# VH-VL binders against p53630, part 2

Target 1, 237 residues: p53630
Amino acid sequence: MNSKSQQQEQQPIVFVTGTDTDVGKTFVSTLLVHKWKAAYWKPVQTGIESDQGDSETLKNFKIAASTWQPPIFTPTYALQKPLSPLQAMEYEPNVDIRLLDFVVPEEWSAENPLVVEGAGGVCVPITRKLEITTDLIKHLIETSGHPVYVVVVARSGLGTLNHTLLTWNHLCDNGLRSHLFGVILNGEPNEGNVQALKKFGVNIMAQVAQCTTAHDQDMELHELPSVESLMTQQDVE

## First folded at step 4 (VH-VL)

Design a6
Fold by ESMFold2, look of step 5:
Structure a6 (fold): chain C 237 residues (1-237), chain A 120 residues (1-120), chain B 111 residues (1-111)
Amino acid sequence: as target 1 above (237 residues)
Amino acid sequence: EVQLVQSGAEVKKPGESLKISCKGSGYSFTSYWIGWVRQMPGKGLEWMGIIYPGDDDTRYSPSFQGQVTISADKSISTAYLQWSSLKASDTAMYYCARLGKYDDWLFDYWGQGTLVTVSS
Amino acid sequence: QSVLTQPPSVSGAPGQRVTISCTGSSSNIGAGYDVHWYQQLPGTAPKLLIYGNSNRPSGVPDRFSGSKSGTSASLAITGLQSEDEADYYCQSYDSSLSGSVFGGGTKLTVL
């Protein structure tokens, strides 16, 4: 039994990127996947020599309020070393990542949104031609045939103003302002940082923390915006 | 069409073990949660727990945690509810039900029920 | 005493309208979680009647309708028929219990 509203619309792709490594992109992606009843795709996974990967982390992260079981698509590339994709290819010379290889999984029925999780931050090099995560986002915009939006995950704590503004301004300077849903702050709430970022025109979509209890995760899931409301906000602009 | 067919009625004595079954057909068994619901004689419905047969993720109601075991055999599309030692208070109708894919905690299809009677 | 409170019984004559209430709290209906309704005809298994507060699955007559407001939900049945004599249960997710809760059930008697 499917949601009638999702079957009648062309469903969006939402690219989750971050201000840095280890800012909580996979945790936030998991919340969004469950909130939006979305499918999940990590196009490039590194570090698989000692790590099951972000797709498995998302699969195994259970949220009590949600009984959604997301479709999880195989990474286009999975590399051994825990490095940027460019650097990891130095240890696997038979792998040559090209942007044109990143085709939206054909198994995606497009009945629900697709959450796409990037590797590292917006300037992380992916290909030997030094194409970066931002170039992958632009590639999906140009070739997927779906609306594409961007969510930025950032730390909530001291120091985030610099990293968040650099990331936000980079995306805007690359013509992606109209694609930006906003920033999700991950960590202990910090109202000062929230207000400062808002003064710069940064849209703060939500504040979350990686909580130890299922109850707190249920509450954070409930407070996240719907994908429909975010798309409506973009249409008004 | 989606169907859940449960094993037949059971008459047991206190202290005996029991395993009842629920066979799903007409859908991808490993792609949907399946749960168990108790209805004591003349009483309402009580959620006991759910299992996702694709990875055996199992969640129990606090009232039933440690009291029963929920399991699945995906090779024969069958879920199970099991007691190691029955009590007279376990006398009830037990339903299995499938959860819907897109609506959280929606019990969309139900089995016919298995009556379990536990008496001395 | 269930987490979701329903009247134990309601009654109506054929052709009339009845309403069955389901009162929850801030940890379930009041937190915005959906309400589902089930019909259990005498001697049969429960059957899905209303899902997502107000949606009818295929085969459920339009004289059944659901709504939700605040911490409460309501099932309305118009044009009451003798075949509607059954027990009716509401159900929601409860964040304090990290799981599903059912109302105590309402026995509908058609006079």
Scores: ipSAE 0.646, ipTM 0.850, lowest interface PAE 1.5, mean pLDDT 91
Fold by OpenDDE, look of step 9:
Structure a6 (fold): chain C 237 residues (1-237), chain A 120 residues (1-120), chain B 111 residues (1-111)
Amino acid sequence: as target 1 above (237 residues)
Amino acid sequence: EVQLVQSGAEVKKPGESLKISCKGSGYSFTSYWIGWVRQMPGKGLEWMGIIYPGDDDTRYSPSFQGQVTISADKSISTAYLQWSSLKASDTAMYYCARLGKYDDWLFDYWGQGTLVTVSS
Amino acid sequence: QSVLTQPPSVSGAPGQRVTISCTGSSSNIGAGYDVHWYQQLPGTAPKLLIYGNSNRPSGVPDRFSGSKSGTSASLAITGLQSEDEADYYCQSYDSSLSGSVFGGGTKLTVL
């Protein structure tokens, strides 16, 4: 028997979004999946003509400190072109992504948290109706029957303040404030930006760096907060 | 019930090859890591390596990297530890152990051990 | 020369309390990695005794307890019994070695 035998009645779904497409969402998702012993699901994958996909990247990302083998669920949609889902669909006329198509994988036993990685940022269109990632988050909140939380991945360096605050405020303005775990900053440490964001009421969960050594990655896992601690904080607020 | 059953004791000479086995039962063999631990006579436990039979992902201790080969046959729920050329210093008890699923690097179940004696 | 340091031996009389220390460093216990404990009875394979610093598997008496603080862990045995005579090993993960590490083991003698 293992220490996680006392599991909560309902495991959370944690949606990982970002301020942009190349901010390190897959990397952060990988860390969270291993930290929380979570399953992983990317509902929409684009660019399969040119890369292996984020699911495979996550699968192949080895963390020495972790012996967790994450359950990885197949994307609901996998599109050929390395574009936004909306743009990618222009090259696949028979594909019509709808929010209703996004159902939590049945294979998810709900014994572990589910990390859901979004495509691009919060305002990325994913349907022909111009529904965006934020709408997908809302859809999961409404339909999954599980607690849903949001983590925002942002760059740590210069220029991130504007993008992070815009993303944060966008989510808050769309009624998701109570669902926000916080922001994970990816890149070289930048305490100035951390302090600035905190002054605006942004919860900074952690600072990580994608180009760290294996040793550094192991250490970063321990710096990440537990999913249980975050859930407790949300209940108090 | 989870069980790990190891192959019997071995008596070998230096330079000989050897492959010992560990058969798992009572659980999904492909869903858990299997590790090998060495215990020299009168000494402590030494981690050698681990393998995930589901995809054959293998990790070695730096001290044992290149010295041994860890493998698995998932069709018969068996893990292996092998030497290409034994040394007298390889004389030891060898344990296989399963790693827990949710606790990192937890050896939750152990085999009974395989005694390997290497002498001229 | 073990990465985790244990006293080579401890002893106690029946009914007494004994403690076995496990001292690590900033790259293992001090880094926040969990400590596990194993009991090895004479002539037998190791058995899991404590996992995750302080958790007992089914079948392990509550006389056994584990704790962790700083760079060290400790196994406490209360109400010492003759059957507790065994070797005890702490184990954790070390980030500098990128692998599992064991203590040198402690022989517990019941007087």
Scores: ipSAE 0.868, ipTM 0.936, lowest interface PAE 0.6, mean pLDDT 94

## First folded at step 6 (VH-VL)

Design m30
Fold by ESMFold2, look of step 11:
Structure m30 (fold): chain C 237 residues (1-237), chain A 120 residues (1-120), chain B 111 residues (1-111)
Amino acid sequence: as target 1 above (237 residues)
Amino acid sequence: EVQLVQSGAEVKKPGESLKISCKGSGYSFTSYWIGWVRQMPGKGLEWMGIIYPGDDDTRYSPSFQGQVTISADKSISTAYLQWSSLKASDTAMYYCARLGKWDDWLFDYWGQGTLVTVSS
Amino acid sequence: QSVLTQPPSVSGAPGQRVTISCTGSSSNIGAGYDVHWYQQLPGTAPKLLIYGNSNRPSGVPDRFSGSKSGTSASLAITGLQSEDEADYYCQSYDSSLSGSVFGGGTKLTVL
């Protein structure tokens, strides 16, 4: 889509969180960045002593249907240990993460959406004051000056009903219901879990399968909703 | 304003190597994909491959994978198409083209073409 | 045979309307991928004519229009002029080939 043809609408920030670590947040973030022609920001990256990080993973991930080259912004914090940000700071006592440090990158032109990937799940502790990922989301809502929405990534298989409902309800209980785009289930398709979650009023945005080929990745990209359609659904309800 | 200027026509023998060039100007060369398209005599257009000069990310059409090499020298804003050993079937017009930023696989500006003739 | 099928030729008199079809499959146009159109005047390089199914770049007259439906796309030219004699190509992404595909081309003759 030509961003100039949508100049009347303010470009959103979409925060990607998960029900747990290792549920596929970076893979889903990569798909969304290419689908929406979005920029990408991982505000806090841990584990850099042994891993190049999620920004590099996203940069190196090739999607054949897409020729989009996303702006990728430097993490505000990059910590050595592969732990929650709070725990990683125990090994780097000169680092003191504060929510006020998380400022939307100045280089973001806002002519396209911004995908922001969180660390772990919604209750992952980030600061020494025990502020969690949910508090970071609220901070961005309060300070960014842009519409902020949330996507939850969950596994598609056994156990996901409990974990997804806990995450969804936590976000709703924290006043974020009107910000929730929905859940993306990642893994082997499971129609039973999809239907069960829908009965609880959870919006399932998409079911993505584990991808091993360029063809499969193209199909997964095609099936994702546009950011415009998701914003329209929020306006209706 | 945006210009893609290609190297001149080539007449070659089978088995010879060849490197043709495409120089981009009037835009940020490292911020756009540039690709190569073949047009056989009297035939249509065929995508060969694309390169992103910013990081040298290169994608080839399955039909051309291993048959040609696409490269770029960002210091002189130039993309290249290379053959290590030409065949008579390589006789064609070769275009370079830039991809648009906001639409996937959109060839928005084209070079003038380089005619390659391979015959004994 | 081309992955995207176009008629080999079409013709019309000055002032007439002509259309050029582009028929694809479920792996390209039918999968929802955008269609772009290019004009190649005799002896020249291709030039972008229509992008994103129906958008005209600056400098392309509004008598050129594009549309897409199902597995097919169409280029319409109204008020045909002698300067419109050219080859016209459609293009889309194809997921089975993991790359871009062009139609076989349509030669437009102005009588």
Scores: ipSAE 0.681, ipTM 0.864, lowest interface PAE 1.2, mean pLDDT 91
Fold by OpenDDE, look of step 9:
Structure m30 (fold): chain C 237 residues (1-237), chain A 120 residues (1-120), chain B 111 residues (1-111)
Amino acid sequence: as target 1 above (237 residues)
Amino acid sequence: EVQLVQSGAEVKKPGESLKISCKGSGYSFTSYWIGWVRQMPGKGLEWMGIIYPGDDDTRYSPSFQGQVTISADKSISTAYLQWSSLKASDTAMYYCARLGKWDDWLFDYWGQGTLVTVSS
Amino acid sequence: QSVLTQPPSVSGAPGQRVTISCTGSSSNIGAGYDVHWYQQLPGTAPKLLIYGNSNRPSGVPDRFSGSKSGTSASLAITGLQSEDEADYYCQSYDSSLSGSVFGGGTKLTVL
């Protein structure tokens, strides 16, 4: 039987970042993982002293419309304190995160896309050298041998314009414009912000809400664009 | 080759308990959902529920929630459907079916069926 | 009652084209969920015939084709043969029920 996911010669890596922490990156990653029948990897997890981690959250998040069981790969680093990776390392002197440590999991068969969830926003420091999430994205582009794309998760409500545009422009200014799939807005629908962002050239992929019912989640999942459609759009630009 | 082999026909009385089985072979049993589908005599197909043997995640149709129990023993690649107390209305053919990996809710392989007859 | 509506029966002569409709709603087919089709020969278990609206698994002749539009799906059989006499079921997912749904089934008679 031909799998819909096997139609592409090379499966992409999609890096999910955000405008900030707690914008719903894990939730959006979960939706994308199920929509695209993708594997999941969070390279750096912090706060394991107080929570189960985003990988476990994703694993336990059930979507009725989806029968997909996502392969979940272990974080390269798991830190105790619920802080940025740099700050968390202050409490773990023996941990020294380096960009070179981030290698795509060998367990990933590349039969399906890989969703990579970042920690915090694009400017979050992840190494003692003050390298940031953007540098990790670039590292994956350079070393993975796969097409790498970026999805930005942002809040939908008041204040998101500034944060979203700053994040978007930051990524563009760092040479990642051709890698940007778009922005997913998480929260109550806000058409005004959607239109405003579009005027600035930001591609809005979808509007989702984490607090929706199971029914609404199913519908949102279905409304998300396919990874193939996004890749096709990138080829035309 | 993927195969689902179900247990033999059952003849029971109302009030009796029953557990029927579906054994999978030719694939990784813990990597695919197994579902149960009821077909009453001369009627259509009705989805009852599914189980993922890898972690025992189970989902039921609202119509069958609390009416039956779906379980699996991954050590012997077998899924089960059971009743605590049968009714005459439970008389039907019961099929197990595997769900495809890449297509949501696709029943790609089916067992041969188990006929359950409940009569006084 | 089945969530998906099929005609109870259709018939055709050998060599003819027949079509079986499957009508859903905005919570299943109309929501964009895939439709699958199964063939059940007399006295046998259902067999996958079409998956993902229009895909044929290995071993299924190209005489069988599936399509979807709006809130409905359709199974077409060209060059009807005697061995095609069977019951046919459409199946999809329904968001309102949070589960799989089947059509009521269509008995195809080859005249």
Scores: ipSAE 0.851, ipTM 0.926, lowest interface PAE 0.6, mean pLDDT 94
Fold by ESMFold2, look of step 9:
Structure m30 (fold): chain C 237 residues (1-237), chain A 120 residues (1-120), chain B 111 residues (1-111)
Amino acid sequence: as target 1 above (237 residues)
Amino acid sequence: EVQLVQSGAEVKKPGESLKISCKGSGYSFTSYWIGWVRQMPGKGLEWMGIIYPGDDDTRYSPSFQGQVTISADKSISTAYLQWSSLKASDTAMYYCARLGKWDDWLFDYWGQGTLVTVSS
Amino acid sequence: QSVLTQPPSVSGAPGQRVTISCTGSSSNIGAGYDVHWYQQLPGTAPKLLIYGNSNRPSGVPDRFSGSKSGTSASLAITGLQSEDEADYYCQSYDSSLSGSVFGGGTKLTVL
């Protein structure tokens, strides 16, 4: 009976968002799930007419150093068109997404962290009331009964200074600074961009790249911080 | 209680096939990896491979890739280790072991072992 | 020749303390991967003794303890008893092999 019971404090929810679609949120979520031995939930999945979705992508991604088998929870909403949830609802008029519908899955035992992956970036519209991903994060903070933190995934390369600063400042301006674990840069290392973002006060918590070898995947996993260290860092700030 | 019960000892000749079994009980069979470990006479433990019966994800040690087949039948909570053509050098004790859920690569419960003797 | 190096044997008198070393490399213990320890009593299957470097499963006496530092791990046995006479194996993940590796084993003799 090997259990993570030595983690006696209430387990966090960690919301993974990004500076854009296709910045590597699912890859980063997969690494975090295996590093933290976490469960996974994608609350809103779009594009299922042509894609099995991010839950299946995470399920099928194998990391040799990890034998963790994450609980993967069913999306609250799954929509056909590869559009924002708001736009996808135009093609499914019987679907009316409401923030109140996003309840943390009851199947989550809360003995480990929950990684929640957002759709697109922080301003992606979700509901017909024009509520955005940031509003979903606030909803989970207010209703889940668990500590909620945010990780931002961003490209490492060209254009990232602008997009990362806009996303970071948006979250801070919305009262989420105390919830931000930091930014994970995804892609070929770019030290110039890293140092520039640090000068603006952006917390770069890790740098990762998608890789094809098990050895490289193991090293990426090892480089990531523990969830405990990130929570401790937030408590003293 | 968690139990792993292996099939009985085998005496074989080189070139024969063999399939040994490991039946798990007292836990959710499809929710844990099962691994196979070889112990040659007078030698230490060697990891051979693991399988996750929930989806048949199977990983082999490089030394054993292509040499054995690991499989599972979740309907009877049983994992298997199979040779298509045994060699005298396959003479060893073979253990199955369950991997723990919360610690990577932890062999938390072990079967009693199956002695395989291959001789002419 | 094991990837994790253990002394082939150690001995001690009843009541004394012995240690069993497990020396790895930068691709396993040195990369930060956990070390697990197994006890194999004569004629029996291995049994989990220590996991996650230093944790004892239920039923393992507190005279068994584990530690890890750098590229090495150590199993300590205090208050040595005749029933501790067994083979002891360390184990870790190795990123170069993308899989588990065991130490060569240490035979503990109680004098």
Scores: ipSAE 0.771, ipTM 0.898, lowest interface PAE 0.8, mean pLDDT 92
Fold by OpenDDE, look of step 11:
Structure m30 (fold): chain C 237 residues (1-237), chain A 120 residues (1-120), chain B 111 residues (1-111)
Amino acid sequence: as target 1 above (237 residues)
Amino acid sequence: EVQLVQSGAEVKKPGESLKISCKGSGYSFTSYWIGWVRQMPGKGLEWMGIIYPGDDDTRYSPSFQGQVTISADKSISTAYLQWSSLKASDTAMYYCARLGKWDDWLFDYWGQGTLVTVSS
Amino acid sequence: QSVLTQPPSVSGAPGQRVTISCTGSSSNIGAGYDVHWYQQLPGTAPKLLIYGNSNRPSGVPDRFSGSKSGTSASLAITGLQSEDEADYYCQSYDSSLSGSVFGGGTKLTVL
């Protein structure tokens, strides 16, 4: 019996959101998927006319230290234009994204955590009714039957304080405080920003960076917290 | 029951080519890595490389990169290790082993080994 | 020569406790990568003995135990039996080599 098989009976869904569209959500999701031996699902993919998609990016991202082969589930919606889902739908009048359409993939055996990558930030509209990513998170909490948690990806450098705090507070104000695992800062290490965010009560999970050697990437993987440790932390709070 | 069955012993001369096999059974062959490990006479274990039969993703040890070729035929649940030109120094026992699904780089099941002897 | 260092041999009498050390570095064991142990009986293929530092697969007696601390790992065998005479190998991942690494192996003799 493998170590992972001895984990909790009820595996969590971890929603990865960000402060912006280009903060490194896919990169961080990849690290988490490999760290947790998790499955991956991006419910809404845009820009397929010009991009291979984040699912393919994750699939092709090799981590030497990891032999995990992540199950990757097909997006519920794939839109052509590299825009927000709402804007992308303007070019596809027959597409009408509804929250009810987002059902956890049946192919997910729940043997391992499910990492769900959101599109853009928490306030990104995803439906014609102007429902936002936060509403999708709430939907999953209400309908999935699994523990749902949130990880916020933010830039590590200058300017991140405002966006991170706005995102964090937004989630808290929307009743998701108990669902927040924390923030992963992506970029060059910035201890000043880390300390500042902590003073505001933001849990910093880790600092990661993309532009590193294979060796450094392997090491970064081990610096990430385990799902168990994060869940335990939630139980104490 | 998970089993890895390797091809029989080989006696070859330097310069000859060789392809040995490892057949997996009792599990989903395309869902697990298969690795090769060399053990020279009276020596320890050396990792050579791994392959994922599901998509043929292959990784080699730097020491064996370009020295051997690892492949798989998923239609018959078989992995292969081959040399284009054998050397006397290739004389060794060669093991195939499956990597566990949940633990990185864990060789959880092993074949019985294939003895390769290369001599003039 | 091996990235992971093991004593070449250890010995013990039946019923005794023996320990086999596996010493690594900051790029493997010290980096937090798991250590696995394999038993190789004379003339046979290696068999998984311990995985994930301290876990026993089905069929392995509880008198076998593994531990890890710092840059080193250890295999302990209590109640030594004659059938335990074998070679033992530790194994991990090394980030500097981007690959799996084995110890040099330890020959255990039961006196």
Scores: ipSAE 0.859, ipTM 0.930, lowest interface PAE 0.6, mean pLDDT 94

